# Ledger of designs, part 32: VHH binders against q88v07

Target 1, 377 residues: q88v07
Amino acid sequence: MAQSIVEAPIRVDTSRKIIHVDMDAFYASIEEREHPAYKTQPLVIAHDPRQTGGRGVVTTANYVARQFGVHSAMPAAKALELCPTAVFKTPNFPLYREVSAQIHRIFHEYTEMIEPIAFDEAYLDVTTNKKHIHSAVELAHRLQQEIWHQTHLTCSTGISYNKFIAKLASDYRKPAGVTIVLPQDAEPFLLREPIEKFRGVGKKTVPKMHDLGIKTGQDLYAQSELDLIKQFGKLGYILYRRVRGSDDRPVEYLRERKSIGKERTFGPFLQSTTEVNTHLKAIAKLVAASMQSHQRHGKTLVLKLRYGDFVTITKRRTFGEFIPNDAALFEQYAEEIFEEVVDDHFNSGIRLLGITLTGLAPLAFENLTLPLYPNDN
Short names: E, the ipSAE of ESMFold2; O, the ipSAE of OpenDDE; V2, 0.75 times the mean of E and O plus 0.25 times the DockQ between their complexes.

## First folded at step 11 (VHH; framework vhh_7zox_3)

Design s2 (at its last look DockQ between E and O 0.01; V2 from the best seeds 0.00; counts 0 for: pae E 18.6 > 2, unsure alone 64.9 < 65, placed apart)
Fold by ESMFold2, look of step 11:
Structure s2 (fold): chain B 377 residues (1-377), chain A 124 residues (1-124)
Amino acid sequence: as target 1 above (377 residues)
Amino acid sequence: DVQLVESGGGLVQPGGSLRLSCVASGFTFSRYAMGWVRQAPGKGLEWVSDISSGGRTKYADSVKGRFAISRDNAKNTLYLQMNRLKPEDTAVYYCATGLVRYYDSPTLEYFDHAGQGTQVTVSS
């Protein structure tokens, strides 16, 4: 007979109520709202490959187009091949941003603990909520109803005690679904999930998992922690905990902006240093204005350039003190970096230039006013 | 209702040490970044240190190597160990949460809540 060795259990914090909100086919749904005839046509949100010479990628597609195998991040030319009758609509990002802002204002009616992931996706921590709603199912339904009433768009929600499970749950019944995974249901739910649903297990990792006989959460669960760490390092450590329902990541409503930058693409490509410097001057003005409007300064300036043959160079310069928000200085530093890194690929021209500031801090931290009394005075 | 109560301040001679404490209530302490800011007499606020929910620490250059921030999530308590104190460390020290900073920023830019503060006086 085989002897088992009892492993110490992973402690799991089940005290939180986390909602993941995922807007259903967001960009396409907005365009369908604006032009209802799109609802019965295959719609692809991308620059039309017939007009770009086959360039571009799909941002999203409506459910009709998805039936033809069109999906996000696919080359637009491939989407056209799969669905020749598709309507291609150039993304209207200003509109999508405004609708996203409207949806976020709805989120704030329920909680201030909101972590935006994208225009169409957010985590909400509703462990306590502004409306004192005890039922998590009722809360999610009210949220969906309010979003629909104000925007005429649907969303799918997942509810659980951590971000990992809430995210998986939101994918379970799309579109317009509400899925809750209670602590007692978490293990059976996770054991049934395909391995590619686990964060960090992507296209390069899935074959390695399959070679080891790991196709589902059940297979993952059966692996020892030491074996997973041996095969996958830190990812193995994380996956061991995820499949056991453990994810201690908070909803990160404390937002940190990491960089401010501007970049431009060129047609025709830039062929000379004089042309490059002219455009770096223009970009530097935009970046300096953006830094000032955000009331930030930074210690690191990053130049990005892409040659006509798509070779990309990114090079940074870090300073001991904050760089003044002066367009001439940004231009000077960017030009110096360009001269340091430019090589024979310049013969193919410059397709893209970008300047980005990182290492950001506020210009006037010491001007913040502290409350001199505790909250609830 | 968020409550932050600082303690541990006092009068100390240059070169001395103090340990500040901040007891928190009204929120899930373990899931929030916490920090210390200070205000010297007649001066503006100065960020001192913060610690993420995951335990990552940052320090102002003026205190790096002398101060150590820590937290005890079981007791909802934030600490600041202050060593080799200097007269320029004299200030009211505030415990803060709801922190906002740009990633890799050397300083803190904003916070939602602070306590009443505890006075630290380094004399001589």
Scores: ipSAE 0.000, ipTM 0.133, lowest interface PAE 18.6, mean pLDDT 83
Fold by OpenDDE, look of step 11:
Structure s2 (fold): chain B 377 residues (1-377), chain A 124 residues (1-124)
Amino acid sequence: as target 1 above (377 residues)
Amino acid sequence: DVQLVESGGGLVQPGGSLRLSCVASGFTFSRYAMGWVRQAPGKGLEWVSDISSGGRTKYADSVKGRFAISRDNAKNTLYLQMNRLKPEDTAVYYCATGLVRYYDSPTLEYFDHAGQGTQVTVSS
């Protein structure tokens, strides 16, 4: 008697309100804002292949360029071939980062539960929010309005009860769209989606899916869990649940470590500049390693010292650019600050030294080819 | 279209001074970092100095303490005050925008647009 493994109904948690925010053609839109003439021209954000010997990759393109078939991740040379009149704009990542930071500041006004995905993309859990607004739709509209007001840029939003569906929804009505998928609408919505739109289904998986006759959410839904696991392993397990509207992943709000630093307490107290420098060097190495491990860089270095008499000095130096994650550089700056701030309290010795970097940003942002364009798949 | 027009170059004796100007048009000048690069005869392009949109300045070691970069956003103009000029400073000087610098590099790596340049000749 083959015990019919009563497929335990997949529990779907619909209690959360998730907003996925996706900036519309983010880099291109910024450039168009800065140079309005670009709005009527094919704009490709990439190094000009004519200047690079045919090398380069398209980061993004504006709507005009897209009409010629230009898309993200396309070779820049190919883009030029498709659109000989295209204007190539070298990415200005410092500007893009600044704008991204501005947008994120706006997000923080609404909720601390923010999961950044890229410069132009984030999940917001607004189940509870700082504005005490119950309607996620209202929140989304307010966000769009505020972003526009402050940046003159548009974003599309997807609203649903989990991350997976919210992200799919944000791609549905670009640009400047608001798409909401209610729990009761989730199944029909997912069944109609091509398999390429399902997170985790990459370029390598699509052919295999198609070979198995899985082209849409509906096709995927028809598969048994066991078969999907056999064919795709953990991904199969995940997809079986996703197509049924289940995604229990939380919005992982990385407490943006506002700072990365190391401190050391001394006993006996340090009595000489030589000792101080020796320990600053050691601390700098630790901080550099930590910065690297967290893939962050900072704009401000802070030296903290505490004297034997408990007088504490904290001095910061802010730089115009991000400080390279170089221990020698951190040491140098710390030493310079120390020389500047040291006073007669030094006679009581030093009981604590610390180096901290603030004004942190991700290192990898420069390499994030944000697929800004919904795969017109 | 982005336009950068340099001026102020000329012939000067060693130890002399020049002030270069660059007038920018076709973009929101105040929002972008600007820089100077130079090309000496038979040499490649060399980064000289840049200034952020906020007025933060950087200099190549070869010109540090002698050159001063500044900008007037109201006039869309970039300046390079060159003092204590040396024969080694002889080059065509270009105003540049769309500056790309890697965080781990003290030097300018790339720019997307430059003017036609202005000749600076330092000779006795």
Scores: ipSAE 0.000, ipTM 0.207, lowest interface PAE 15.8, mean pLDDT 88
ESMFold2 (binder alone), look of step 11: mean pLDDT 82; pTM 0.844

Design s3 (at its last look DockQ between E and O 0.01; V2 from the best seeds 0.00; counts 0 for: pae E 22.0 > 2, placed apart)
Fold by OpenDDE, look of step 11:
Structure s3 (fold): chain B 377 residues (1-377), chain A 124 residues (1-124)
Amino acid sequence: as target 1 above (377 residues)
Amino acid sequence: DVQLVESGGGLVQPGGSLRLSCVASGFTFSRYAMGWVRQAPGKGLEWVSDISSGGRTYYADSVKGRFAISRDNAKNTLYLQMNRLKPEDTAVYYCATGLVRYIDSPTLEYFDHAGQGTQVTVSS
């Protein structure tokens, strides 16, 4: 008697209101705002391949260029081939960052539950919000209006009960669109989506999916959980749930960390400059990694030290430019500050060392030129 | 100021055809999705069709296969070709911007701007 493994029904939490906001052709739209002449031209945000020896990747393109088949992550040289009349504009990340920050300030007027994904997109949990507005549709509309009023840029929004569906929804009616997927509409909506739209299904996974006959959400839904796990591991487990409308991931609101730092307490106390430097190096490495993981850079480095006698010194150095996320630089600056502030209390040893970066800003997503093409070298 | 001016409505026999036009002004037409909604006597607003700035077209099930939405960005004009008209298609048709609807729902939740509308009457 083959015990029918009664697959426990997947619990779907539908209690949340999630808005995914996606700025429409963000970089290109900003450039068009700054240079209205670009509105009638194919605009490609990339280094001009004619100037770079054919090197470069398209960050984004305006809708005119997209009509020629130009798309994000396309080689710039290919974009030129597709659209010989295209205007190539080198990315201005400082401007893009500024505009992004402005948009995020608008988000904060509505909720603190904000998860930024990129300069041009974020999740908002508006289940509870600062405006005390029950309708997520009204909130989304107000957001779009406010963004337009302040920035003269448009965004598309997706509204649903979880992050996964909200993101998919925002792509449905671009540009300047609002798409709402209610719990009862989630399954039909997901079943129609191509597998490429499912988060976690990358370029390497798509061929394998297709080989297995999984091309759409419908195909994915038809698969057993065990089979998906066997084929795709953890991703299979996730996808089995996603296609059934389940996503329990919270909107991770990064409190705008005003600062990123690491501290270490010592026992026994540090008694030599050599020991201090060794530990500053280690702390710097951790801070650099943290800065990178949070995609932030800072203008100010703060050294904190506490002596054995509990005297605490905090000294900050502010730079005219953002400090590169380099552990060696953080170490160097921390050591320099230490040398400046160290006094006779050092005789009691060092109990605590800390390195903190403040004046944080988002790192310009330097297009990780993921070498899409493995250099055959 | 955003202006939308509809035209092309009229009286037609069942099975007949009409072509609606909407001339837009006061905004960059080419950057926005546009759509048609209609209101029949005693009924609420119903979504009919919309077209993205990129030219993707969407239709309510009630008009799918009979109506065709299109746009001419150079003329700032939205069109709705209506074929095989039925008495149930009788309504005031509005050109609209900023359409908000639920997925797979003909019910319009919101719109930013709409014209004065054009009357379409299908009667034998």
Scores: ipSAE 0.027, ipTM 0.507, lowest interface PAE 4.2, mean pLDDT 89
Fold by ESMFold2, look of step 11:
Structure s3 (fold): chain B 377 residues (1-377), chain A 124 residues (1-124)
Amino acid sequence: as target 1 above (377 residues)
Amino acid sequence: DVQLVESGGGLVQPGGSLRLSCVASGFTFSRYAMGWVRQAPGKGLEWVSDISSGGRTYYADSVKGRFAISRDNAKNTLYLQMNRLKPEDTAVYYCATGLVRYIDSPTLEYFDHAGQGTQVTVSS
């Protein structure tokens, strides 16, 4: 049956001008600015693993350190193994936040349609802009120049008609690059990309893709929509559209918060239910305060726990009504979930506890289910 | 494994009626929302209708008042009664589970599984 109708092309809206801005080696470049001697040394932004007993994760590394194979998200101990001469600098997040704010003030001179992704990364919709600059390439160059003038930091930009392609383009010529992918160039560009460049295809998904013969965008393009959905669910539906150059997601300058949570890591590990409940009580107070300060309530409470042996359990409960922002109630639900899921791994202790509220809405929302359409009933 | 088998499609004149059926297996049918999605010639997938496990129904604007979705949990069967059919209803109709769409929009975001589809053709 599925073979009786020629599959139609996906609609591709090419009317927008989207810039993805990615600051080059952000944390490391800030530290190099503060201490110029770092520019000629392999610099790794992480707690020093020689002083943490091998703990820690690389946040970023400068380009000298990257030549040794050091990259973000790598264990700091592995970075030390790869580059024994590396200088380890503890992250100064307050400084990085301030520099990010400075960069965002520059963005606002050109557009209000700004979606921050991280301190060092944002999408800008510049289809129209405050400076009346018609060329998105010229605008990207002016952004880079202004950022350099004010911060002495470089950035790489990607320009296309949607967020997905703009993001891919920004990686193309680092550092200090500007890369544009025009609508006519989009398909060839996407078809040649390795599958791991597609958002959502990470280290655990790549082997499954390869087993199915999917190594590039071209291989992905050849798959039917239904087959991708059967194999990968929501990701498959999305990937089918992305490889065809379709991504209608707006730049979300008024993005709603999707969750509010707090978690704590313990050393020494918690060894008793009494210790666990004491910390769940403290965490619940923090979450309730945060929910109140953000003027939100949620329908789902999530407990996360990690044992000393790294076994991690995440368990959620969704309620029919919004949960009152009451610390005692959050504690009660978290304790109930803990007792439900705790097992013999508790013999290794608890290294992490977390409470998160999801399914958020403003406090003014009533506990009603609204239909997508008005119904006849 | 999940199986969804659609039937009841065919050729019908404008203004006519058809009743689509979808027999489901491989999951607990009564616990899942079910829906219909269609693909017209030269177009992408379009959400048509869905029905919750509790029987609450939702419809795309293009079919509201003409189509009626229902389910028989005892027979693991989903139905779509299609009345006052128009040429623009011509499409392959797929039975689906796990539908995701924005609450304020009929735009289909995602679904977990779909059947092989059944052709509906509306022409004089």
Scores: ipSAE 0.000, ipTM 0.174, lowest interface PAE 22.0, mean pLDDT 83
ESMFold2 (binder alone), look of step 11: mean pLDDT 84; pTM 0.858

Design s4 (at its last look DockQ between E and O 0.01; V2 from the best seeds 0.00; counts 0 for: pae E 13.4 > 2, placed apart)
Fold by OpenDDE, look of step 11:
Structure s4 (fold): chain B 377 residues (1-377), chain A 124 residues (1-124)
Amino acid sequence: as target 1 above (377 residues)
Amino acid sequence: DVQLVESGGGLVQPGGSLRLSCVASGFTFSRYAMGWVRQAPGKGLEWVSDISSGGRTYYADSVKGRFAISRDNAKNTLYLQMNRLKPEDTAVYYCATGLVRYYDSPTLEEFDHAGQGTQVTVSS
């Protein structure tokens, strides 16, 4: 008697209100704001391939350029081929970063539960919020209005009871859209989605999915949990739940730190190697403690120093293996790097020292390289 | 090369006023946000104020209502009008570009460039 493993119903928590905010063609929109003439022209944010010997990648494009088939991550040369009349604008990251920061400040007026994904993308948990507004839709509209008022930029929002669905929803009605997926609408919404839209399904996974006849959420839903786990491991486990509307991931307030580091600023400036070493030791200790607390180890140690004249040096050392979470070791490596990079600017003193570990992986879990920056598909 | 040159610092009595200036060169000034940070003796860098390329102004709570940031794009100059100065405002003030912060914190997260600074001392 094959005990029909009664698949325990997946518990779906619908108690939260999550808003996913996605800025519409963010960099291009900023450029259009600065230069309104770009609004009627195909605009590609990239180095001009004609000036770079055909090298370069499209960061983003405005909607006019997108009509020609130009998209993010496309070679700039290909973009030029598709759209010979395109205007290529070199990215102004300082401006973009500043605008992003401005938008994030707006988010903080509504909630502290913010998970930034990129400069142009964030999750907001607004289950409780600073405005004491119950309607998530109203909050989304207010956010859009405030962002427009302050920046003259538009964003699309997705609203749902979890991060997964909220993100999918934000992509549904661009630009300047508001899409809400209620709990009762979640299943139909997810079943219609192509498998490529499911987070975690990357370029390498799509072909395998298709080979198995999994092209849509509906196809995915029809798969057994066991089969999905067998084929896709942990991802299979996750997808089985996602397609059924389950995502218990909280809005993470703390950026999954691609890096763990500590920096210290000094006043007065450090003037001797002895002082530098003393402070590097202290910083290393803090970093080691933090790494241990987060149960992470890293492959790369980065020393950052800023001189009194604000010249900044950042030097990294990558190791073949993960660096043990040892303060003494971090100190040693930092000191070695310091000796390598120190120059005449040291005469102005040192105003900042930092040690950062990158290439982080969990100490206990297999290195799931989660792509930190979701490709603007 | 990006250059930022601060001026206007000095010694003032509590309750006094100063106006700082920063002259920028080496980049298209009008396209960048600009700001002020300060460093008091024995303390880290503290964000004071910034102004967007579009003229939107932001202030730390410690200076809100007392300081006013402004810019003249034609002169590539950033200003900080400091009124009702307090002893705790004593610091080296730096003009900076590319200021980044995601939280309402006085702690500066990132900046691209800064000047050499100008000393402001508030003392009776």
Scores: ipSAE 0.016, ipTM 0.286, lowest interface PAE 7.6, mean pLDDT 87
Fold by ESMFold2, look of step 11:
Structure s4 (fold): chain B 377 residues (1-377), chain A 124 residues (1-124)
Amino acid sequence: as target 1 above (377 residues)
Amino acid sequence: DVQLVESGGGLVQPGGSLRLSCVASGFTFSRYAMGWVRQAPGKGLEWVSDISSGGRTYYADSVKGRFAISRDNAKNTLYLQMNRLKPEDTAVYYCATGLVRYYDSPTLEEFDHAGQGTQVTVSS
């Protein structure tokens, strides 16, 4: 058969198991947990517009407030108009960050392939996983249960073979939903979706699509690729593929260093506590500089020592708060641990000393401003 | 077992180019961030470049504009194109998994996996 050009067909890779996790009304649900009376009141997480001169935007609202038409990204003054009885609570971002960190620690029990989107939202690639769970539905169920157990917060999960469909699935039944879209169900699922559910189709684009007769995935599917590109450019190229169930974006993880340490070996071996403390001081200085350079702090300090006869001791000390990146403090703690653990193997001398910080997190040194929760990923 | 095998090193004059390769086996290559670190004579390890599983690239300031990291997931191979080489680029270059954006002084034992290294010598 003679043809001029045969374009490659759209490839749909269905080999992956992707979970999208979306915490239900995250900030509001945390505040309800802290003050249960909020559960029966309309609660809006925003600076109070009566105290800001009418400025500010809603970050989130509880389900009671949503019944009055309050939603995220709405002006706080408008939320007050819609619900004059609403309680306005200023966001407690340090608390929300800690709860998010707790949830992420749960994710890491199952996979390292985690793409955080916001405090309340992440993609997980669980095609393989650390617990050898073959069913992504079972894994999503266990995530929801463990999150509830540890935090008393609910989340909605969506499961599919790519990020786009997983995200849509997670929105399907809230709160506390688990929704799977199997490859054979993907196209019917996508064809039924309103066009505004498609990534990149926002408030400016929706009217243009409606004017063209595109209101659903079915209408979008019926459009030629050429017409979509002419009307919407790159977005048209993308949407043509999305409505056909194609999304090859990987879960974008980046491995963070979980520890930062320095160690030194000695020849001749160290023979006295004075020599040991001299070198612990030097090592502590190196570790403190490295922690600061990486903009991290840690909750656990680890001393490693090896005697001349190769007997090795490693001892940890974990603190309730992050340890300041101060060389004198690291030296002090390392010297205290040395005194606790040193024994008569010291007669053979010390051939190695090391200090390591673990339990790492980013330094917090400024107020954080978080974007409004977007509908688009 | 996980293996990372580097190749493509050698002797080159200043201003020259080399392309390093790292063939990976024993894990699902396409799902992991990969990177290059180097160790100059008498010095600790220096982070050079990373590439995420999705193909986003990151470079140390000392190599930006001269080096290009890439990956071919179909061949389980990581590449480092090194252009306009300088004597200070002389080092053993290691391919590794588990790298982050950069380190000022990592140790090899802290990577999930690292190769045996390939020697690059830039000398007149």
Scores: ipSAE 0.000, ipTM 0.244, lowest interface PAE 13.4, mean pLDDT 83
ESMFold2 (binder alone), look of step 11: mean pLDDT 83; pTM 0.855

